# Designs tried in a protein design chat: VHH binders against Sushi domain-containing protein 2 (SUSD2). Part 8

Target 1, 195 residues: Sushi domain-containing protein 2 (SUSD2), of Homo sapiens (Human) (q9ugt4r445to639)
Amino acid sequence: RLASAFGDPHFVTFDGTNFTFNGRGEYVLLEAALTDLRVQARAQPGTMSNGTETRGTGLTAVAVQEGNSDVVEVRLANRTGGLEVLLNQEVLSFTEQSWMDLKGMFLSVAAGDRVSIMLASGAGLEVSVQGPFLSVSVLLPEKFLTHTHGLLGTLNNDPTDDFTLHSGRVLPPGTSPQELFLFGANWTVHNASSL
Below, E stands for the ipSAE of ESMFold2; O stands for the ipSAE of OpenDDE; V2 stands for 0.75 times the mean of E and O plus 0.25 times the DockQ between their complexes.

## First folded at step 1 (VHH)

Design q2 (framework vhh_7aqx_2)
Fold by ESMFold2-Fast, scan of step 1:
Structure q2 (fold): chain B 195 residues (1-195), chain A 125 residues (1-125)
Amino acid sequence: as target 1 above (195 residues)
Amino acid sequence: QVQLQESGGGLVQAGGSLRLSCTTSGFTFSSYAFSWFRQAPGEEREFVGAISGSGGSTDYADSVKGRFTISRDNAKNTFYLQMNSLKTEDTAVYYCAAKRGYTLYLPTSSEYDYWGQGTQVTVSS
C-alpha cells in the first residue's frame, strides 16, 4: 500500500484520501507500533539556487528508523537541489557504490536524484527531488493493516478515519480547512521524539 | 570506459565570449554532478562552477558570478560553460569534472572522480 507527499505539500494517504497541509516544522508522516517504525518529515520554505526563499512550504527532509535500526535522513542539499543522505547525522558518500547494507535497512541510490530505503519489515521509502522540495512515497506490506498513524493516515481500507489525531480522536469526513490544519499541526514532532 | 573531453577553448579579447563543452561517455550522465575548474600558470586548481544531477541547481565562484553560466544537455551527454565579459584574469587551462554519488558536488578538486584533459583559454588585453 502506497502513500505519498509532494509539492506544496500535497498528501495522499494509504487509503487514498487527498489533502494539502502548509505546515512549518517537523511532523510525523507515519508511526507503527507493530515494528516501532517512525517516519518524520520537515516542512519549510524552499531555497532557490540564488538563495531566495519560496513563497510556499514543502518537504525538505525525511528521516526514518525502525526498532533498533540506524537512523537515516534524506535531505535537500543547500544550493544544489540534489540529495544528501545522513546515517546517524553523518553525511554518507556513495562514491564507490550505489548501495549500503545498514543496521536494519538497505539503501540504494539511482539515477535522477532518487534514494530508496528498504526496512527489515518490508516497509519501503522512495525519496526524490521535485523542484525546491522532496517527493516522498511510502510502501507498506499488508501486515501493517490497522497499525498505522500519522499524516499518511490509518491504513485499514476505510478512508473515513484517515484524519485521526494523536489522541485517537477522529475528525469526520468533510472537516473544515481550519480543522484540517489542526490535524496537520497535531502531528508535530516534539523534541524528545525527534529523529 | 569513462571519458570527459573539453572543447571550445582558444584566444579571445577582453570583453569577449567563449562557450566550452564537455562531452562524456561510459557512465549514466543523468545521475552525475558536473563542475568546471581552472588553473592559471603557477597557481592551484580553482573551482569555477557546478551543476547538479537534476540540472535544477547551479553554483559559481564569486569571481565569475553574473558572467559565467553552466548548463547541461542530457540528450547529448554534454555540459557547457558559457563565458561572457571575459577578463585577462580568466586566462587559464579549464578542466571539466564529474562526481559520482549523492553529495552532488564539492568545490575541492580532490573530491571529483573523473577529469578531462583541459582546454586553454587565453584572454588578451
Scores: ipSAE 0.000, ipTM 0.109, lowest interface PAE 16.0, mean pLDDT 78

Design q3 (framework vhh_7aqx_2)
Fold by ESMFold2-Fast, scan of step 1:
Structure q3 (fold): chain B 195 residues (1-195), chain A 124 residues (1-124)
Amino acid sequence: as target 1 above (195 residues)
Amino acid sequence: QVQLQESGGGLVQAGGSLRLSCTTSGRTFSTYYFSWFRQAPGEEREFVGAITWSGGSTDYADSVKGRFTISRDNAKNTFYLQMNSLKTEDTAVYYCAAGLRYSSYTDERFYDYWGQGTQVTVSS
């Protein structure tokens, strides 16, 4: 099942719920205790090609780790318009090859500034550039059913509980965009940052 | 600049009730969400409860769920903590705080505006 975050930033959960959250900071997109999978993203104002800031925020970096695997971060390069890939906080070069077999994951870079990551569990990420921000897609195999939390929702084929807080409390149906800031803020990273 | 002022603290017997108020002045109420924190003697400051500016969403620490209720009155620029079934363990200085919605509302480090605190003492 597929979940995504793109643009300004628009989120589509694994169960198909759509919402927008203009955060500023670092947030948990996904956590799954099944494999100790963690996906975190940074949201901030973008920089246009002419050097001006965007009005809203979007994703500018995403980091992933599963169990005791390597930590990989994919981010917008500092005003170069492309992607940078970091392995345990060190920038990687892909001038000599387009792929790396890392601890607990496989990583490849494709034409058009697209990074694909496949984890040992079969979970996958695809990261690409969309204007001044990242577009991030997460693919989970069926074994993750009932095991996900975070901004990308609870994968259980029931969209009514997609706005589940860290405490386990579910925001009611019809939660306004303003009230969604409580949901987003609840998933702020402050103890286990990979970014 | 936002200023917060608590009131309603005092002495109460175990099993009793108190209502704390926090009045906000300065910047617009709509850009913030509001929380109560407490600090017992010799302890770290801990989260108690939070409410969005609209009053549509609330969250509580497990230790106070079912006993404490947070509410707000935007017309009075005031939010409240109704404390019922008080225990001696609830003895603390209670602080109201204001933070931006995209900050973590359970983490005191993300709040920029704080009241000076009001003492609540629960006698056994």
Scores: ipSAE 0.000, ipTM 0.100, lowest interface PAE 19.6, mean pLDDT 78

Design q4 (framework vhh_7aqx_2)
Fold by ESMFold2-Fast, scan of step 1:
Structure q4 (fold): chain B 195 residues (1-195), chain A 123 residues (1-123)
Amino acid sequence: as target 1 above (195 residues)
Amino acid sequence: QVQLQESGGGLVQAGGSLRLSCTTSGFTFSDYAFSWFRQAPGEEREFVGAISSSGSTIDYADSVKGRFTISRDNAKNTFYLQMNSLKTEDTAVYYCAARPFGYWTSPSAYDYWGQGTQVTVSS
């Protein structure tokens, strides 16, 4: 099952719900207790080619860890206009090779700064640059059915509970713009739990 | 049982075109990333190009960029390599390869391979 986050940022959950959340800070895209999978993203104003900040926000970094695996962050490389990859907070170089076999995951970087991550569980991430922001796609095998939480929703073939808060409370279909903002804000990452 | 089968190889003159196909079976096609590799006599297998499982990312080796195009057809469980403006240096056995989700540029990262199809470019 595929979920995505891109642009201003537009989200598409695993069950196909579309929404926009224009946050500022770090947010939980996905948590899955099945394998202790965590995917977190940072949303902030972008910088246009003329140096002007964008009016809205978008994703500028995404970080992932599964169980006791290495922690990988993919972020916009500021002035270079490409992607920068960090392994346990240390910047990686791909001068010698375009791939790395890391603890609990495989990482591949393509020309034009596109990053693919495949986790031991079979979960995958694809990250690319789209304008001043990241485009992030997350693929989950069927074994994650009923085991997901976060901004990318509850994968259970029922889109009516995609807006589930950290407390377990479900916001109903037809949720107001104010409540959608609260849904997004509810999945904020605090410093102590940041990847 | 996972199977990959190439077709479309052959002899062509420099400047010509060929389209290679890789037909697959034994797995859920949409969950897999697909790559083309090639091997000239006495050389190691080298990366030619790849397409991710979502189809959102497509990548090429610098030596073929602008001349070759990769595409996938999920309905037919088949993916393709369109080869244009062929050079004598493109002469090699071309292999299709598959792995779940993300592509890799290293041949050793792939468990599923076709048998290979010969492409010969004459001057």
Scores: ipSAE 0.000, ipTM 0.115, lowest interface PAE 15.9, mean pLDDT 76

Design q5 (framework vhh_7aqx_2)
Fold by ESMFold2-Fast, scan of step 1:
Structure q5 (fold): chain B 195 residues (1-195), chain A 124 residues (1-124)
Amino acid sequence: as target 1 above (195 residues)
Amino acid sequence: QVQLQESGGGLVQAGGSLRLSCTTSGSTFSIYAFSWFRQAPGEEREFVGAISSGGSYTDYADSVKGRFTISRDNAKNTFYLQMNSLKTEDTAVYYCATKYGLRFTVSPEEYDYWGQGTQVTVSS
């Protein structure tokens, strides 16, 4: 199952629900207790090539960890338009090779400023640059059915509960833009939780 | 740069089987995700099935689930589509496609490299 986040940022959940949430801060894209999978993203105004800030917000960093794996963060580099990859908060160099076999994950960097991560569970992430923001896609094997929470929804073949809050309360289909903002804000990463 | 070469298409009776192959050259095979798409005359390119670069995850269009199986052979730089219980509705040109990274997608626009296509015709 595939879910994605891109642009201003626009989200497509695992069950196919589309919505836009233009937050400022750090948010939970996905939590899955099955394997202790966590995917978090940072949303903020972008910086264009001429140094000007964008009007809207978009994703500028994403971080992932599964169980006791290494923590990998992919972020948009300032003013260069490229990507930086951090392993446990230390910047990695890919001048010698384009891939790394890390603790609990495989990581690959392509010539087009694209980073791919495959986790031990079979879950995968792909991160690329789209203008001043990141485009992020998450792929989950079928075994994650009924085990997901976060902005990318509840994977259960039922899109009507994709706007599930951290409390377990479900916002109904046809939720207003104001209510969608509250949904997004509800999945804010607290300072006690690492990116 | 990656190049894709398809083979295995042809004419088969309804209820029969065919195995399509896609052989790749250029870049390291194990880093790429692979998919099959098909296009019937007058229709858009449709997702058929995919396999992740690690081989641990596969996905299929609802119309082919249980009948088609995708697999890969990293030693031969080749991936396959085994098509069983073929129906006349499966008649189409089949394309293999790949993209950098471990993830596959159902959107044809996100694929970097494509094969030339191979015709599959299922007769009654």
Scores: ipSAE 0.000, ipTM 0.119, lowest interface PAE 15.0, mean pLDDT 79

Design q6 (framework vhh_7aqx_2)
Fold by ESMFold2-Fast, scan of step 1:
Structure q6 (fold): chain B 195 residues (1-195), chain A 125 residues (1-125)
Amino acid sequence: as target 1 above (195 residues)
Amino acid sequence: QVQLQESGGGLVQAGGSLRLSCTTSGRTFSRYAFSWFRQAPGEEREFVGAISWNSGSIDYADSVKGRFTISRDNAKNTFYLQMNSLKTEDTAVYYCAADTSYYKLGTYPSEYDYWGQGTQVTVSS
């Protein structure tokens, strides 16, 4: 199953629900207790080619960990405008090889600023650059049915519960922009849980 | 680097079934997306189907959708193409291919880095 976040940022949940949430801060894209999978993203204003900050926000970093795996973060490089990959907060170099076999995950970098992360559970991420922001895709195998929570929704073949809050309360389809902001804000990462 | 070897090709009557297998090296199988391509005499290689490294994404060419099924078995380092309701137009050399691109499955031969030698499938009327 595929879910995505890109642009302003626009989200497409695993069950196909589309929405926009212009947050500022760090948010849970996905968490799944099945494998202790955590995917978190940072949303902030971007920088245009002329140096001007964007009016809206987009994703600028994404971090992932599953169980006791290494922690990998992919972020926009401040100076070059490309991608940086961090392993347990240390910047990695891919000049000698395009891949790494890490604790609990496989990592590869393709030409054109694309990073793929493949977790032991079969969960996968692809991160690329889209203008001043990141484009993030998450692919989950079927064993994650009924086990996902976060901004990318509840994977269960039922889009009506995609706006599920951390408390388990479900916001109805056709939720207003104000209520969508509540949904997004409800998935804020607290400092103690931040990757 | 991965080595690919096809098996299961042969002669079959129209309307019949055939299962192709592609066996790879044991060390890296779970990290690759796999695809099947085919090449009829005098034609270019064309896409048949592909499966992502985690089986979360599976794509088929329109000409085979509903008749062919792709699957993988990570424990056996093998992936398969189950071909049902075969037509004479399915006659071709079938190639298996591998790529490290996990979620965006390629449909062009140039998008795959590793290839098998091919196995002949002949469907007689």
Scores: ipSAE 0.000, ipTM 0.310, lowest interface PAE 11.1, mean pLDDT 79

Design q7 (framework vhh_7aqx_2)
Fold by ESMFold2-Fast, scan of step 1:
Structure q7 (fold): chain B 195 residues (1-195), chain A 124 residues (1-124)
Amino acid sequence: as target 1 above (195 residues)
Amino acid sequence: QVQLQESGGGLVQAGGSLRLSCTTSGFTFDDYAFSWFRQAPGEEREFVGAISGSGGRTDYADSVKGRFTISRDNAKNTFYLQMNSLKTEDTAVYYCAAGRGSYYLFREGDYDYWGQGTQVTVSS
């Protein structure tokens, strides 16, 4: 199943719930204990082409690790250069080839500054540029059913529990913008666990 | 509703071994990372070891590395701490902990559920 985060930022969970969360910081998009999968994203104000800062926030970086795989970060570090890809905090070059076979993942870059990551579990990420922010899509195979947590929701074919906090407490459907901000803030990445 | 129950504590001679067990109920075991913490008399609770949700990642406090091994048995909803080459300084109440997510390490506050503790006493 597919979940997405894009724009100002707008989130679509694996069970199809839509919401917005204008955070500032690093957040858990997805965790799955089944394979020790972690997907984290940074949300911050964007920089427009004329150098001005956006009023709202969006995703500017996403990082992923599964089990003992390499850690890959995709970030919007240079607007004229598009996307920057880091492998264990070292910048990668794609000038000679458009793909890399890394520890526990396959990585490819398309001509339009689109980065695709396929993990050993079959989980996938696609990252592209959307204005001053990133657009991120996460694809999970069926084996992840009932095993996900984070901002992209609980994949269990029941959208009523998509706003599940780290503690396991569920915010009810019809949650207010203030309560949605608390949901987002609850999934903040702490320094010790940051990718 | 959710319960973590320690067992296997007791009195042991220095240089001996003990295996602690933590039996869990009330949640989906495979979705949790597990840890052991300990607290000696008059001291703060400290991290001992952790095992990730998949079981593919483990971490230990420097004081126990090479002597203690954490493991999990998903079929039994139980995880373990194998303690070898025990020292008198290992005397403490040992607590098991469970945290939802892919992996939790050193932070006590990241664990959602805790056992009641089991006493381990190492005599010289």
Scores: ipSAE 0.021, ipTM 0.444, lowest interface PAE 7.3, mean pLDDT 80

Design q8 (framework vhh_7aqx_2)
Fold by ESMFold2-Fast, scan of step 1:
Structure q8 (fold): chain B 195 residues (1-195), chain A 123 residues (1-123)
Amino acid sequence: as target 1 above (195 residues)
Amino acid sequence: QVQLQESGGGLVQAGGSLRLSCTTSGFTFSSYWFSWFRQAPGEEREFVGAISYSGGSTDYADSVKGRFTISRDNAKNTFYLQMNSLKTEDTAVYYCAKSPLRYGSTWYEFDYWGQGTQVTVSS
């Protein structure tokens, strides 16, 4: 099962629910206690050609860790244009090779600013550049059924509970943009839990 | 060509401290993660701790967290294990190991190991 976040940012949950959330800060895209999988993303305003900020926001960084694996962050390199990959907060170089076999994950970089991460559980991430923002896709194997929480929804073949808050409260289908902002804000990452 | 050599082992009383060193040669030291392992009599080798190529990241086995500290000196091509509040259960042969991946870590495979240094903790 596939979920994605791209553009302004537009989200598609694992059960196929579509929504838009213009946050500013760091957010939980996915938490899965099954393997202690955590995927977090940062959302920021875009920059227009004249240097002013856009009204909308998009993803500029994504970080992942599963259990006791290495922590990998993929972010926009704002001075060089393109992607920068960090391993436990240390910048990686792909000068000699396009792949790395890390603790608990495999990492590869392809031409055209595309980063792929494969975790020990079989979960996968693909990150690419889309205009001034990141495009992020998350692939989960079937064993994660009923084990996911966060902005990318509850994977259980039932889209009616995709807007589940951290408290367990569910926002119903047809939720207003005002309520969707509350859903997004509810999944904010604070410094103590940031990757 | 590639060599790892432990030093600093010996006899110590429970509650005491000991510092192990692993001196290396034959490769670009600053590009690799390093780990400490130990093996008690009749047991399999177990992970103790690891340090990233820059020293900015460390990892420890639950049994040693808060008591042991791993560090490195890239100018000396040497890394260390500072062992505090030693227990009789810490008695083992301690081995240093090099990750096979440049700039990456592995939890399952190491390309070079030291010969080991005995640490004996008595009550």
Scores: ipSAE 0.000, ipTM 0.136, lowest interface PAE 15.1, mean pLDDT 78

Design q9 (framework vhh_7aqx_2)
Fold by ESMFold2-Fast, scan of step 1:
Structure q9 (fold): chain B 195 residues (1-195), chain A 125 residues (1-125)
Amino acid sequence: as target 1 above (195 residues)
Amino acid sequence: QVQLQESGGGLVQAGGSLRLSCTTSGRTFSSYGFSWFRQAPGEEREFVGAITSSGGSTDYADSVKGRFTISRDNAKNTFYLQMNSLKTEDTAVYYCAAHRYVSGTYYFPQEYDYWGQGTQVTVSS
């Protein structure tokens, strides 16, 4: 099962729902209690070469942890379009190697600024640069059915409940633009739970 | 499906005011968010201001904040850009645009599916 977030940012949930949410801040893309999987993303304005900030937003960082694994963050370097990978808040170098076997995850970097992360559960992330922002894809094995929450939706083969709030309240199909913004804002990362 | 047409452009002296209108056709006016962009000769289209589909929030470029106001009239299928305290650097072709996405305001012109033809605003010193 695949879910994605890219561009401005556009979201495609695990059950295929499409929506756009222009947040500013850190948001839960995915939480899964099955393995204590957490995927969080930062959305912020882009920066042009002349130093001007854009008014639209996109993803500029994504961080992941599963259980007591290492914490890995992939981010745009100083908004210049290059990727940085951080392991427990320390920047990694891939000059001498294209992969690392970390606590609870395997990480690899490919040509073209593409980072892949595979977790012990079989969950995976792929992060790449798309224009001024990140493109993020999350792959979940079928054992995660009924165990997901966050912006990437409730994976249960039913797209009608993809806009589920942290409280468990479901926004109805045909949700208004303001209610979709509330959905996105509802998944804001609390500082104490930030990766 | 929506079509957009601007009006209200023209020549104005620095310090003056203009009100641009964008009239839409179709039954979907209330479901769209609307934005204004501008393009000076030899430059890319840049964001000016936006209003959400509910009309509950607005956003502006820093260069026009405090001088320009965007508003909408759902009964008339029209939205507006009130431009006050105009400067010579405001000279550009102004485009109205609608985004079909449910939430958000976009800075990038390429994210918009529906555009007007543009109206020239010239501010003389």
Scores: ipSAE 0.000, ipTM 0.115, lowest interface PAE 16.3, mean pLDDT 75

## First folded at step 2 (VHH; framework vhh_7mjh_2)

Design m9a (from m9 with S31R; at its last look DockQ between E and O 0.77; V2 from the best seeds 0.00; counts 0 for: pae E 7.6 > 2, grease 25.5 > 24.2)
Fold by ESMFold2, look of step 2:
Structure m9a (fold): chain B 195 residues (1-195), chain A 122 residues (1-122)
Amino acid sequence: as target 1 above (195 residues)
Amino acid sequence: EVQLVESGGGLVQPGGSLRLSCAASGFTFSRYAMSWVRQAPGKGLEWIGRIYSGGSTSYNPSLKSLVTISRDNSKNTLYLQMNSLRAEDTATYYCARHPWGYSYGLEYFDLWGQGTTVTVSS
């Protein structure tokens, strides 16, 4: 199943729920205890061509680790445009196209504007540039059914519990934009859990 | 020609150390996960450990304290450092390449070297 985050930032959960959360900071997109999969993202204001910040925020970085895999971060390359990839906190130099068999994952980098990551579980991420921000897609195989949490929701074919807080509390259907901000802020990454 | 060539084997005293090399050619070495495997005379294959493209390693738990695997992607070379060698470490040592895209949980090799022999004897 597919979930995505793009734009300002707009989220589509695994069960199809749409929402916008315009926060600043680092957030949990996905946690799945089944394989110890963790996907985190950074949301920041973008920079317009005249040097001013955008009014809203969007994703500027995403990081992933599964179990004891290598840690990969993909972020906007402020100096050269496109994407920058970090492997275990070290920036990789990339050519027009490159791929690597990493610990627990397969990394493919195309011309600095598209990064694909396939994890040992069969989970996949695809990251590309969208304007001043990233576009992130996450694909999960069926074995993750009932095992996901975070801003991309609970994958259980029931969108009514997609707004589940870190505590397990579920926000009711018809959640307002203000209550959606509570949901997004609830999934803030703290220093101890940061990838 | 796609090839792996081991070197550095020979006779070593018990308690000694030895560093084996594996030279890769004909493919983009830096993209692949690689392993060392050994075979003692008359015995089956024993997996020693694996090193991924980024340098992370995974070892056979029974050998972890005795060996270190490293790679130099700029020289297309895989290394095996062995310490505190014993007679039971006498074997032919092979380097092997994991299949493209299979390193995330598969224990299969699609390319093997010819092996280099290590004899531990006094």
Scores: ipSAE 0.013, ipTM 0.544, lowest interface PAE 7.6, mean pLDDT 80
Fold by OpenDDE, look of step 2:
Structure m9a (fold): chain B 195 residues (1-195), chain A 122 residues (1-122)
Amino acid sequence: as target 1 above (195 residues)
Amino acid sequence: EVQLVESGGGLVQPGGSLRLSCAASGFTFSRYAMSWVRQAPGKGLEWIGRIYSGGSTSYNPSLKSLVTISRDNSKNTLYLQMNSLRAEDTATYYCARHPWGYSYGLEYFDLWGQGTTVTVSS
């Protein structure tokens, strides 16, 4: 099942719910206790090619870890407009190779603007540059049914519970923009848990 | 030719240290996860540890305190540092390559070196 986040930013949950959340900060896109999978994203104002800052926010970084795997962060490169990849907080160079076998994951970089990450669980991520922001797609195997939470929702074929807070409280479909902002803010990553 | 060549083995006294090297050739070394494996006389193979292409390591819990695996991709070389060696560490030590895309904890290999022998004796 596929979920995605793109633009300023728009979210499509695993169960197909669409919403916009334009907070500034780091947020939990996905957590799954099944494999201790964690996907986090950073939302910031973007910088256009002419150097102008956007009014709205978009994703500027995505980080992923599963269990005791390596931590991979994909972020926008400030100077080149492409992608920068960090392995356990160290910048990787892909001048000599376009793929790497890492602990608990496989990493590939295409044309400097797309990164694919395959995890041991079978989960996959694709991070790409689209304009001044990142787009992220997360693909999960069926075994993750009922085992996900975060901004990308609960994978269970029930879109009515896609706005689930940390507390387990479910906001109803058709929740107001103000309440959706609170929903997004509820999934803020605290400094201690930032990947 | 694709190959691995171990070196650095020899006779060492108990309590001593030794660093083994594994020279890789014929393939892009930096892309592959690598492991060290040993076989003591009359015993089966024992996995020592693994280093991924990105530099992360995983060790046999029984040996973790005594060994360190590292790599220098610029030299296409894998290293095994062993400290506080004991008689029971006497073995032939092999470096082995993990198949591409199969570095998720599976302990099978598609390329082996010829091995280098370490003898720990007073």
Scores: ipSAE 0.037, ipTM 0.488, lowest interface PAE 2.5, mean pLDDT 90
ESMFold2 (binder alone), look of step 2: mean pLDDT 85; pTM 0.864

